VHH binders against p49116. Designs and how they scored, part 36

Target 1, 238 residues: p49116
Amino acid sequence: EGPLLSDTHVTFKLTMPSPMPEYLNVHYICESASRLLFLSMHWARSIPAFQALGQDCNTSLVRACWNELFTLGLAQCAQVMSLSTILAAIVNHLQNSIQEDKLSGDRIKQVMEHIWKLQEFCNSMAKLDIDGYEYAYLKAIVLFSPDHPGLTSTSQIEKFQEKAQMELQDYVQKTYSEDTYRLARILVRLPALRLMSSNITEELFFTGLIGNVSIDSIIPYILKMETAEYNGQITGAS
Below, E stands for the ipSAE of ESMFold2; O stands for the ipSAE of OpenDDE; V2 stands for 0.75 times the mean of E and O plus 0.25 times the DockQ between their complexes.

## First folded at step 1 (VHH)

Design qa2 (framework vhh_7qbe_3; at its last look DockQ between E and O 0.03; V2 from the best seeds 0.00; counts 0 for: pae E 13.9 > 2, placed apart)
Fold by ESMFold2-Fast, scan of step 1:
Structure qa2 (fold): chain B 238 residues (1-238), chain A 119 residues (1-119)
Amino acid sequence: as target 1 above (238 residues)
Amino acid sequence: QLQLVESGGGLVQAGGSLRLSCTASGFTYAMGWFRQGPGKEREFVASISGSGGSTYYADSVKGRFTISRDNAKNTLYLQMNSLKSEDTAVYYCAASRYWLGTPDEYDYWGKGTRVTVSS
């Protein structure tokens, strides 16, 4: 059959809430993050291979990998989001907080370590000058991960992941023919995504959206929700 | 270090209204209300972000309770309307020094204010 991803799947355009406030607040950060999460899930849903796995498998896959997809999206959209400014504001607030050798102190340390890991990941991707095609295939590789606990249809998921890896290799070898080790440098970045806590990601970016519920509870809703605009574009309805 | 003091509790008849206040001794980011009824575990009631831009409610109180804050006064409020006997509890004010703390990760707690709803 054809390629796993089409040119449509390479396009990843985040529309930010405008304007950026003079002083960053939770509402602006959560709105920005929610738009990125929504865009990421709509991107995944648009992939024919993903659709072919069925709704239950789709939900399970996204629940397992949303943090990896979101982090890749943060790296890809770092300039559009002014991510460094957002993270600097969070760090400044944490440094000015009251620290205790109990819950608060340990929590601040965990959050600071998470922010530093996120900054390092984004800086590594920027230094490698990862292009839109490479981001699309990296997202596909993490989406079609067959090794998450509790998944069904793991053989089919594995085949889609292998297809993503193969197509990424073909692209990189053709486009960056002079850089023999580029693919290896890119792929070695991926394990870091699984070291990042989804709970801390929720806390940093989604407290204003989630309230007393988890992202796991919201995912099925987002995957099923189509705006009139997106539904019209996908189905060809006017 | 940070101290939270609740006030406004009391006895009220079913269908009535009551407003709770919580004054913090210093700056707080995220704040919330929790309650513990007789023989029950402590449960979440409502929370509000530091900016006041995001509010969240337990299903049992949606449409009846409104959380708000006045950052100039370091004060949190809970407006309780259409009170039911099931709302009888000690209400606790909670605050986080963590910038984007989740509703479950509150570092500071008041001693509580008692609300009794007669039916």
Scores: ipSAE 0.000, ipTM 0.154, lowest interface PAE 12.3, mean pLDDT 80
Fold by OpenDDE, look of step 22:
Structure qa2 (fold): chain B 238 residues (1-238), chain A 119 residues (1-119)
Amino acid sequence: as target 1 above (238 residues)
Amino acid sequence: QLQLVESGGGLVQAGGSLRLSCTASGFTYAMGWFRQGPGKEREFVASISGSGGSTYYADSVKGRFTISRDNAKNTLYLQMNSLKSEDTAVYYCAASRYWLGTPDEYDYWGKGTRVTVSS
């Protein structure tokens, strides 16, 4: 069998809405996030091994790990997104926006801690100077995680994860031969992803664009959507 | 509250092309085009997600019509090529409260623009 990932899976280009407004409103933030989410899921869909699992298993798998994939995407696209600015804007909106339901002190703390975790994770990845190949393999490892409850074909998923891990190992060994512990340093970052709440992520980045619809509920639709070309402009694919 | 204004309709010969535009008074999420022909019910034509990253087409227009949007201008487009007499209809612009590009729910509608395809 061929490799799990090809060079085509390394490319992960996010196109931001243009122009960037002086003031980042909720719509801009959510639109940016939605593009990233879409890109992440279509990335997963583009993997032959993912396709081989079947529609039901694919959907379940993405439902289980979309937050982790999204977060890795945030880290990978942090510069292009101006993530620090986006996060600052989110904090500002949380503080200044009139919400229907008043957030409790505890909830505010949770949300702020989540933002902190996101920022720290992305910073840590930047410090490690993770490249496109490494991100692709990390996303694959996260995607093909067999330890989520309710998954079918766990044996096959595990095999794909192992393959991703092996390919990452080979890549790191080849590319960063002078850094003996690079692989370990990279992999040890993955647990941080599972400490992050998908619910809070959804609230922060997607409130307003999907109304009362959850990311969980729209995942099957996203996976079935036709892919349009991302271009540098906020112009739909034509 | 949100206003949608269609333009670009008119008379065109079969095989010809026409480009429709829909200008929104503000930012919109998913948008779509619908049409209603003479004596027919309103039918789905095409939809596009808020980001423009996803598009949907009715089978009857696939390969001929292209939906696009310019969010900077709050404008939706429908490029119609290889027009047929059966494409004759009033075309309506619609906007959804969701960014998802599926043709499920639309909250805002334009007044429509008439497209007539002559033989």
Scores: ipSAE 0.008, ipTM 0.297, lowest interface PAE 8.6, mean pLDDT 87
Fold by ESMFold2, look of step 22:
Structure qa2 (fold): chain B 238 residues (1-238), chain A 119 residues (1-119)
Amino acid sequence: as target 1 above (238 residues)
Amino acid sequence: QLQLVESGGGLVQAGGSLRLSCTASGFTYAMGWFRQGPGKEREFVASISGSGGSTYYADSVKGRFTISRDNAKNTLYLQMNSLKSEDTAVYYCAASRYWLGTPDEYDYWGKGTRVTVSS
């Protein structure tokens, strides 16, 4: 009936763990990433269209797209997270491994290519100066993707995605009226999200929070959390 | 260049305890401890994931040794209890380029700290 997103869905404020450690470490990175993940899941769960799809469909959608939502969140919050510093530290570690000729493996190559793709994506979003409204609609387009295998209710999902696309188009045309091609430039960035490996994202950002289990396995529990527990995970409070 | 510096080695009586430390000069992922006894090949002792959430131990030390890490200080620990003369070795700190460590994939090594267990 009404618009797909309200103003509360545009607000996306990440709170970092405090204080920032003298040296970046895996615990700080994992807690920061955990807060972004829970913020992203809270955002998705709060959308009435998402709620209307039902619990099984919701779980399937989030399992299919959580890495894409997380990556959009990284791009949106890159300054607050000091993401460039985090990625540079990881790259330096990996380059030292290569330079020392200790190991030669396909895994190092895969991780470096993933980091490069992530940096390129975040740089392209920064160059386009994507605003909070645009991010909210891009996340909705990614969330309501009917293209993933194994989904039910794909007709309804597609209708919600079309609504997100329409609302993004209306916003861009009103706000950036002199830039005829802005919508096209924004939308062509989305396919890069499918190149991001959820396995590598878990390895880079989530090993401390999840142990050895995949984020796919915890999605049902995250979506069912009570609101008070959810807010504690977003802020790192009890 | 990442540097790993071990400390805490020394002379201890059988049945005693020691705690080894390894300080890293930079950001680290999974880490582990190895040891080399006199005239023997280096052997795996224990490993811990980048977060500290997953640990793995050699059978010879299970129940006696505990690996842990303090990521705020970039420091790895090995608590060694109920020491035996067979534990006499140079103990090496190792770091992996991966968040989850495996026994076979360690890229960075310390110079070692000597532990001698007297009978």
Scores: ipSAE 0.000, ipTM 0.147, lowest interface PAE 13.9, mean pLDDT 81
ESMFold2 (binder alone), look of step 22: mean pLDDT 85; pTM 0.867

Design qa3 (framework vhh_7qbe_3; at its last look DockQ between E and O 0.05; V2 from the best seeds 0.00; counts 0 for: pae E 12.6 > 2, grease 25 > 24.2, SAP .887 > .668, placed apart)
Fold by ESMFold2, look of step 22:
Structure qa3 (fold): chain B 238 residues (1-238), chain A 117 residues (1-117)
Amino acid sequence: as target 1 above (238 residues)
Amino acid sequence: QLQLVESGGGLVQAGGSLRLSCTASGFTYAMGWFRQGPGKEREFVASISGSGGSTYYADSVKGRFTISRDNAKNTLYLQMNSLKSEDTAVYYCAAEFGYLRSPYDYWGKGTRVTVSS
C-alpha cells in the first residue's frame, strides 16, 4: 500500500484567460473560476484512492466537498488569478447596487460577510506560506472527509483521510523541522472551509456559466469528461 | 456606477439589416435587449448569459436577430436582419445584477430604430 499521493498530484498550475480585461467582467470571473473548478476535479479523479472508491462514491464525495476544494484552490492560486482584484471588483459592484437601492440589504450583508471570510482565509494561508505539498495533502484531507451527510463507504474514506493526515504530518515535520507548531497552525485553518456557502460561491463565481443550475448537478458530467475535454476547459482552448 | 450606452439605431429599409451596440462602463452579468413601440409596453427581444454561452429570443425575432457580446470590450450586440415595419421601436439595453439574482437593474436610454417600407 504506497503513498496516498505522488509528486504528480503536487503540480497544480492554473492558466488564466489573458490578458485581464481593462474592465473586469462576469465572463472573465466565470472563465477563471471554471478553469479552477475543472483543474480541481481533474486533480481529484487522478488519485488512485479516489478511483478505488467507485463512481457512485466519487460523485457523492465531490458533491459534499467541491466548495471546500474550490476554496483551497482559490487560496493556492490567489496570486496568479489576482483574486484580490476580482473580489474588490465584486465588492464595488455590490456597493453600487446598495447606493441605488436596488437590492435587499440582508442579502448583500450575507454576501459581503462571505467575501470577508474568504479574504481572511486566503490571507491566513498566504501568511503561513503554505507550499504545494501541503496544499495537496490538505485537499486530500478535505476530499476524503467521512463525516459529510449521505456518504457511503465511510470506513474506507476515513482510512484514506487518516493516511493523508499522516503523510502531511511526516512531510511538515521533515521539511519544517525548525517550526514546531506549523502543523497545528495549518490544521486550525481547516474548519473555516466548512463555513463557506456553496450557494454564495456559485453566485460570486459561476453565475454566467450554467444559468440557474447548480455545480452539484453537473458534477457527474465533469467527473466523466475525457482528458482532452478537461484540458480544453482548463485552458479555454476548445 | 454602471452606465449602458446604446448606439447604431437609425432609419432602415424593410428587409434590411442593422447592428445595435451597447457599451457598459463597468462590471456586467447577464444582458438583454428590450424594445418599446409607439403606444406599446416595453417587450423582451433577446438575452444572453454573462459568459455568452446561453441565448434566448422572443418568438417574433427568432431566426432574424442574433444577440452576442464581447466581454473584453464590455459590449453587447444585436444583429437585426430581415427587418419589418413591426420592428420599429426604441431599443433598450439592460443588464441583470446576477450576483444577487435580481431582475434587470440597469437600463440604457435607448436607441431608436425606424423601419420604412
Scores: ipSAE 0.000, ipTM 0.225, lowest interface PAE 12.6, mean pLDDT 82
Fold by OpenDDE, look of step 22:
Structure qa3 (fold): chain B 238 residues (1-238), chain A 117 residues (1-117)
Amino acid sequence: as target 1 above (238 residues)
Amino acid sequence: QLQLVESGGGLVQAGGSLRLSCTASGFTYAMGWFRQGPGKEREFVASISGSGGSTYYADSVKGRFTISRDNAKNTLYLQMNSLKSEDTAVYYCAAEFGYLRSPYDYWGKGTRVTVSS
């Protein structure tokens, strides 16, 4: 059995819609988020171990962890996305009640807290200066989490997670040999991902999806998309 | 769930111009135009990303057709110039929550374009 991840899995390049408008509207935010979501899902799909679990299990895993993967993607692509600007725009939209549903005061508080958590997490990751390899392994650890309810093949999932952890450990020891506690320091960030509501994330970034379609419902379709089509649209090749 | 309604089709002389519109009942990530001529298979015409930042055209329509969208109105447009008889077809609006040619699309009922010589 070869390694869980290869160098091809380290590359994680998000292309933003262009040009960036002066005013970040809901559509721009949604498209940007969708691109990140697709990139994240197709990244998962590109892992041989992920493929080996079968379509049903794959779908279940992604459904369980898409918010965490998405959040890691936000952190990783924060600069390219101008995440702070996007979040500010979202806040402004919320304040102006531009959402389809009127939010109660309590709900607004919850949403604002969620935005705070997102910012804090991304800032913390930036402070740690997490590199592309570390992000790849962290995403793998999150993806192959056996502790989600309703999963099949949990033993195999656990094995893959362990493999991801081991490879991360080896990488960190090799690359950051002078920082003995780096591995522990980056792993302790993962619990923060579980504190974030997928529902609120969906509401913030994916408002305006077609017919109020949920991320959960479109995940199987995203996973079936052709990579060539994805790449073509992202790069604007023709 | 998503409704797409095409309009703007009709009879036009060769060399003429026509503008098609497609109104969506909600936001879509990507939209596109397809067409099906008599006795032919449905073929791709043009597509545009959610923000309008990316456009794609079939080789047969490049330089003549322009796809655009107004997100404020949830409307897709196809400006067709220098029309040819071979452009005669039913034109379909398509919307996706993914990228172009996703296995799962929403489709309009189509609008007929007839180009006479």
Scores: ipSAE 0.006, ipTM 0.255, lowest interface PAE 11.3, mean pLDDT 87
Fold by ESMFold2-Fast, scan of step 1:
Structure qa3 (fold): chain B 238 residues (1-238), chain A 117 residues (1-117)
Amino acid sequence: as target 1 above (238 residues)
Amino acid sequence: QLQLVESGGGLVQAGGSLRLSCTASGFTYAMGWFRQGPGKEREFVASISGSGGSTYYADSVKGRFTISRDNAKNTLYLQMNSLKSEDTAVYYCAAEFGYLRSPYDYWGKGTRVTVSS
């Protein structure tokens, strides 16, 4: 049958909160991150193959991979978000609040390590000059992961992942025909996404916004939002 | 907002054992136990990293107390062995929630431990 992704699935445009504050704060960071999360989930929901798996499977897949999708989105939208500026502001805040305490030291080290891993990942993607089609297929490979515990329809999920891999290979071979090893260089970046803690991502980008609820708990509600509601979140239209 | 609820306190004989629990309403970074005895300042007892991979203890409890956590249940534990009268205190659970806050961002109401001979 037809391709897994269409040109509409390549378009991934993040609209930042406006105006940008003179001083970066938790509210601006959380609002920016929330828009990216909503954009990522709207993107996933728009895929016919994803829709075909049914609501329960859709929820399970996104709960398992939202951090990987979000991190790919951060890399793809790094310039639009001024991600380096956001991370620098977080680092500066942590350093200004540092205390000689074993709990504080542990938390600061965990956050700094996560920021380092995130920067390394984003820099590797930038160095490879990953394009919009490549990002779309990498997100699809991550989304259609059949190896998460508790999944049903694993054979169908695996077929969609294989289709994503095949279409990525076809795209890369056609578009970057002179670079025989490009696909391999891209794919070896993916395992790093699973080394990044979703809990640390929540703390880093969603502190204060979600209160005592996790991203995992809100995913079913976001996935059920109507298209107009998604557009309101990602564009700020009212 | 994040809530911490301690349980497991009570009266115990010197040399005995007691296990304290603290349940968090959501994800936390590092967690720890503090205590405040009658007429004393609140003091550090033990802490555990978010992953559970690192633990730290006050010198007064090393070898007697063991801190652990079950992240799937958002629950922190303190296994207290070889209890002494000096361990009599209200024990508080503390958590670091959010990288932009001071250490010990959230505190429970405490659970009372009384050690008698």
Scores: ipSAE 0.014, ipTM 0.230, lowest interface PAE 8.0, mean pLDDT 82
ESMFold2 (binder alone), look of step 22: mean pLDDT 84; pTM 0.862

Design qa4 (framework vhh_7qbe_3; at its last look DockQ between E and O 0.04; V2 from the best seeds 0.00; counts 0 for: pae E 13.1 > 2, grease 25.2 > 24.2, SAP .861 > .668, placed apart)
Fold by ESMFold2, look of step 22:
Structure qa4 (fold): chain B 238 residues (1-238), chain A 117 residues (1-117)
Amino acid sequence: as target 1 above (238 residues)
Amino acid sequence: QLQLVESGGGLVQAGGSLRLSCTASGFTYAMGWFRQGPGKEREFVASISGSGGSTYYADSVKGRFTISRDNAKNTLYLQMNSLKSEDTAVYYCATPYSLFKGEYDYWGKGTRVTVSS
């Protein structure tokens, strides 16, 4: 009983590595992305409903949706991160690679399409002026998705997702009462998250993170971290 | 447009050392060093991942050359020790399409290393 999220779950403050280098580089991009990932995982872990599902279920949920949570975080923090500048630099690099006819055309096209989809998603969210409460509920809807194969407790997960949907509806109707279709316009954005490839996200943002392991493999470790350790990873403190 | 500028080449006696640098004008992922000796085809020397965590070396330079990078300065380094006459070449800095481990597609203009006797 009680609301799924509280005001503590609305706060989502990303701190960028300082200073921003004169020329963007892979280290800055990877550190920035890592901070966002840890912030997103800390956010998910702080939700009482998530805590109630138990450790094995928690790990399974986050493994299934981490890329969608990360993508929502990118959209929410796009301005602070200068994400459009980062993506433009990557696109320029990739287009020069194509010009020399030196790389697999099909893979490069897949990466370019992914970047375009990401840019379009972030722009659409910005045009809708999605606020922090709306982002928090969208993340909860994505987190508590019963659709993923191999989940236990899917009935309970579905109930939490429905609760997130109901609370989002109540928030939007109260806060944006003059905009009859706002909820529908917001929810129509969610399918685009399923188009985002975790493999390509790793290549774009997490190259060199933790040797040769995937984000999927480190999820259990991240979820077990102490809160103070999360804060260190999010801000880059020792 | 991305530019790669090598420096640090020169004339050195066999057994000596040189450190090559390559400054990038923009964003790079993985980077590498190649060389082309007189009358030879360009050959791989060393490469390093975008983060700097993984390195690879040609067999002919293992144990003598060390590749490193400073991402804050967008600079790639090659420390060349125990130089031999066969190391005489123009050394090129290059960046591949690191996402796919494809062909190297951005190249510097090269820096000449000459190892005498």
Scores: ipSAE 0.000, ipTM 0.153, lowest interface PAE 13.1, mean pLDDT 81
Fold by ESMFold2-Fast, scan of step 1:
Structure qa4 (fold): chain B 238 residues (1-238), chain A 117 residues (1-117)
Amino acid sequence: as target 1 above (238 residues)
Amino acid sequence: QLQLVESGGGLVQAGGSLRLSCTASGFTYAMGWFRQGPGKEREFVASISGSGGSTYYADSVKGRFTISRDNAKNTLYLQMNSLKSEDTAVYYCATPYSLFKGEYDYWGKGTRVTVSS
């Protein structure tokens, strides 16, 4: 029985679309977010333990945790994405709407609070200087969450989560031996991911999707993509 | 703050073409065209995602109308070809104003299109 993750699962490199435009537009935001989402889902499907659970379980797990995986990806790739610039543009758009209607004001406040929570999460991870191994294992802990409603095979999922936790502990203790409480500081950040609304994340980053198309509806398709098709999506190559 | 201004409407003969434009005063996500003809309820015509990568059309206009956008200019277009008398309507530009809704809740004032038999 080998480790849950290999060195190939630690590598997480986001390729951004053409140079950031001088004035941000919805096309750039949506394409950047879509590339990160595809990268995150391809990362998950490449894990042997994940594959071993079977297609139905894989779909259910990713549907339950995609927002948590995406948010961890935003934190990990914040500099590459210029995330602070994207969020500032969205905030400016929302502020221009604040006086339209009382109900609109209340809804805008909810979205602004979501953006604040996202900024706080990303800042916390940056301050802790989370490395690539730590991000990989945090994503694995989130992915193998046995506590989502409607899941089957929960005992096997729990075993994989425990394995992820143990391997993260071993890594941190060996790599950051002088910092006795580092693991605790990292793990207490995870509950904040469940305070992030997937509906608000979808609206902020994936509003370029139209009609009844939702992230939930496209997840089964992305998980079935061939490697060549997937690589075309994340790099923009044909 | 956000304003939608439609233009390009007018009188055109059946079989002709017309291009409608809608300029937004600021950053906009998805956009769509709706119309209201004489004695009819307002109906969906076409929509386009914020990136322009996804488009949707009503069955009655599919193959004849093309929706497009120029995000650098914050402008939405509707190219209408092979116009029929049934296309006579006031055409409205719309957008989901609230990021959390996804429903078309902000509308322009409309531009009138009249197609002669």
Scores: ipSAE 0.000, ipTM 0.172, lowest interface PAE 12.7, mean pLDDT 81
Fold by OpenDDE, look of step 22:
Structure qa4 (fold): chain B 238 residues (1-238), chain A 117 residues (1-117)
Amino acid sequence: as target 1 above (238 residues)
Amino acid sequence: QLQLVESGGGLVQAGGSLRLSCTASGFTYAMGWFRQGPGKEREFVASISGSGGSTYYADSVKGRFTISRDNAKNTLYLQMNSLKSEDTAVYYCATPYSLFKGEYDYWGKGTRVTVSS
């Protein structure tokens, strides 16, 4: 059995929608988020171990961890996305929505706290200067999490997670040999992902989606999309 | 490849109305109108979500223009009322990358709108 991840899994290039509007509207935010979601899911799909689990299990895994993968993607692509600007725009849009939707004070607080958590997490990852390999392995660890309810083949999932962890460890030891505690510092960031609500994330980034379509409902469709179509988007072809 | 075809442009007097259409060869996610006037840069006009539930307008057209879509016909519309000379431009239909059906960013060839004083 070969390694869980290869160099091909390290590449994670997000292409932003063009042209950029005069202001970051909900559509732009949603499209940007959608592209990131797509990229994240197809990244998962590109992993042989992921494919080996079968379609049902794959779908279940992604449904369980899409928010975490998405958040890691936000952190990784924060510069390309101008994430701080996007988040600021979201806050501004929320102010308008508050008036229209009559959101409760408690709900507003929850949403604002979520935005804070997102920003804090991304900032923390930036401070750690996480590289592409580390992100890839972290995403794999998050993806192959056996502790989600309702999963099948949990033993196999656990094995893949362990493999991801081991490969990360080896990479960090090799690449950052002078920083003995880097691995630990990186791994302790993962619990923060579990504190974030997928529902709020969906509300913040995907409100412009078609109707009331949930991320959960479109995940199977995204996973079935042709890679070639996506690659065209990444390379800017046609 | 997705194709966008604009229509409905023409000559109209100031204060008049015009309705533009953009027909897509397939389903698109969010769609929008852009315009480029003589000697000007391309600018945002209006956008609409995939479902049509959300619309956004440039300040310059707000209250005068209405963007809508018919998903059954894969058609985008721009109702332009109270037209001004400054609205003279080539109007372009565009769609960003979509999660659905593997669409990319596409642009139409544009339709010319001329508003005479």
Scores: ipSAE 0.018, ipTM 0.296, lowest interface PAE 7.5, mean pLDDT 86
ESMFold2 (binder alone), look of step 22: mean pLDDT 85; pTM 0.873

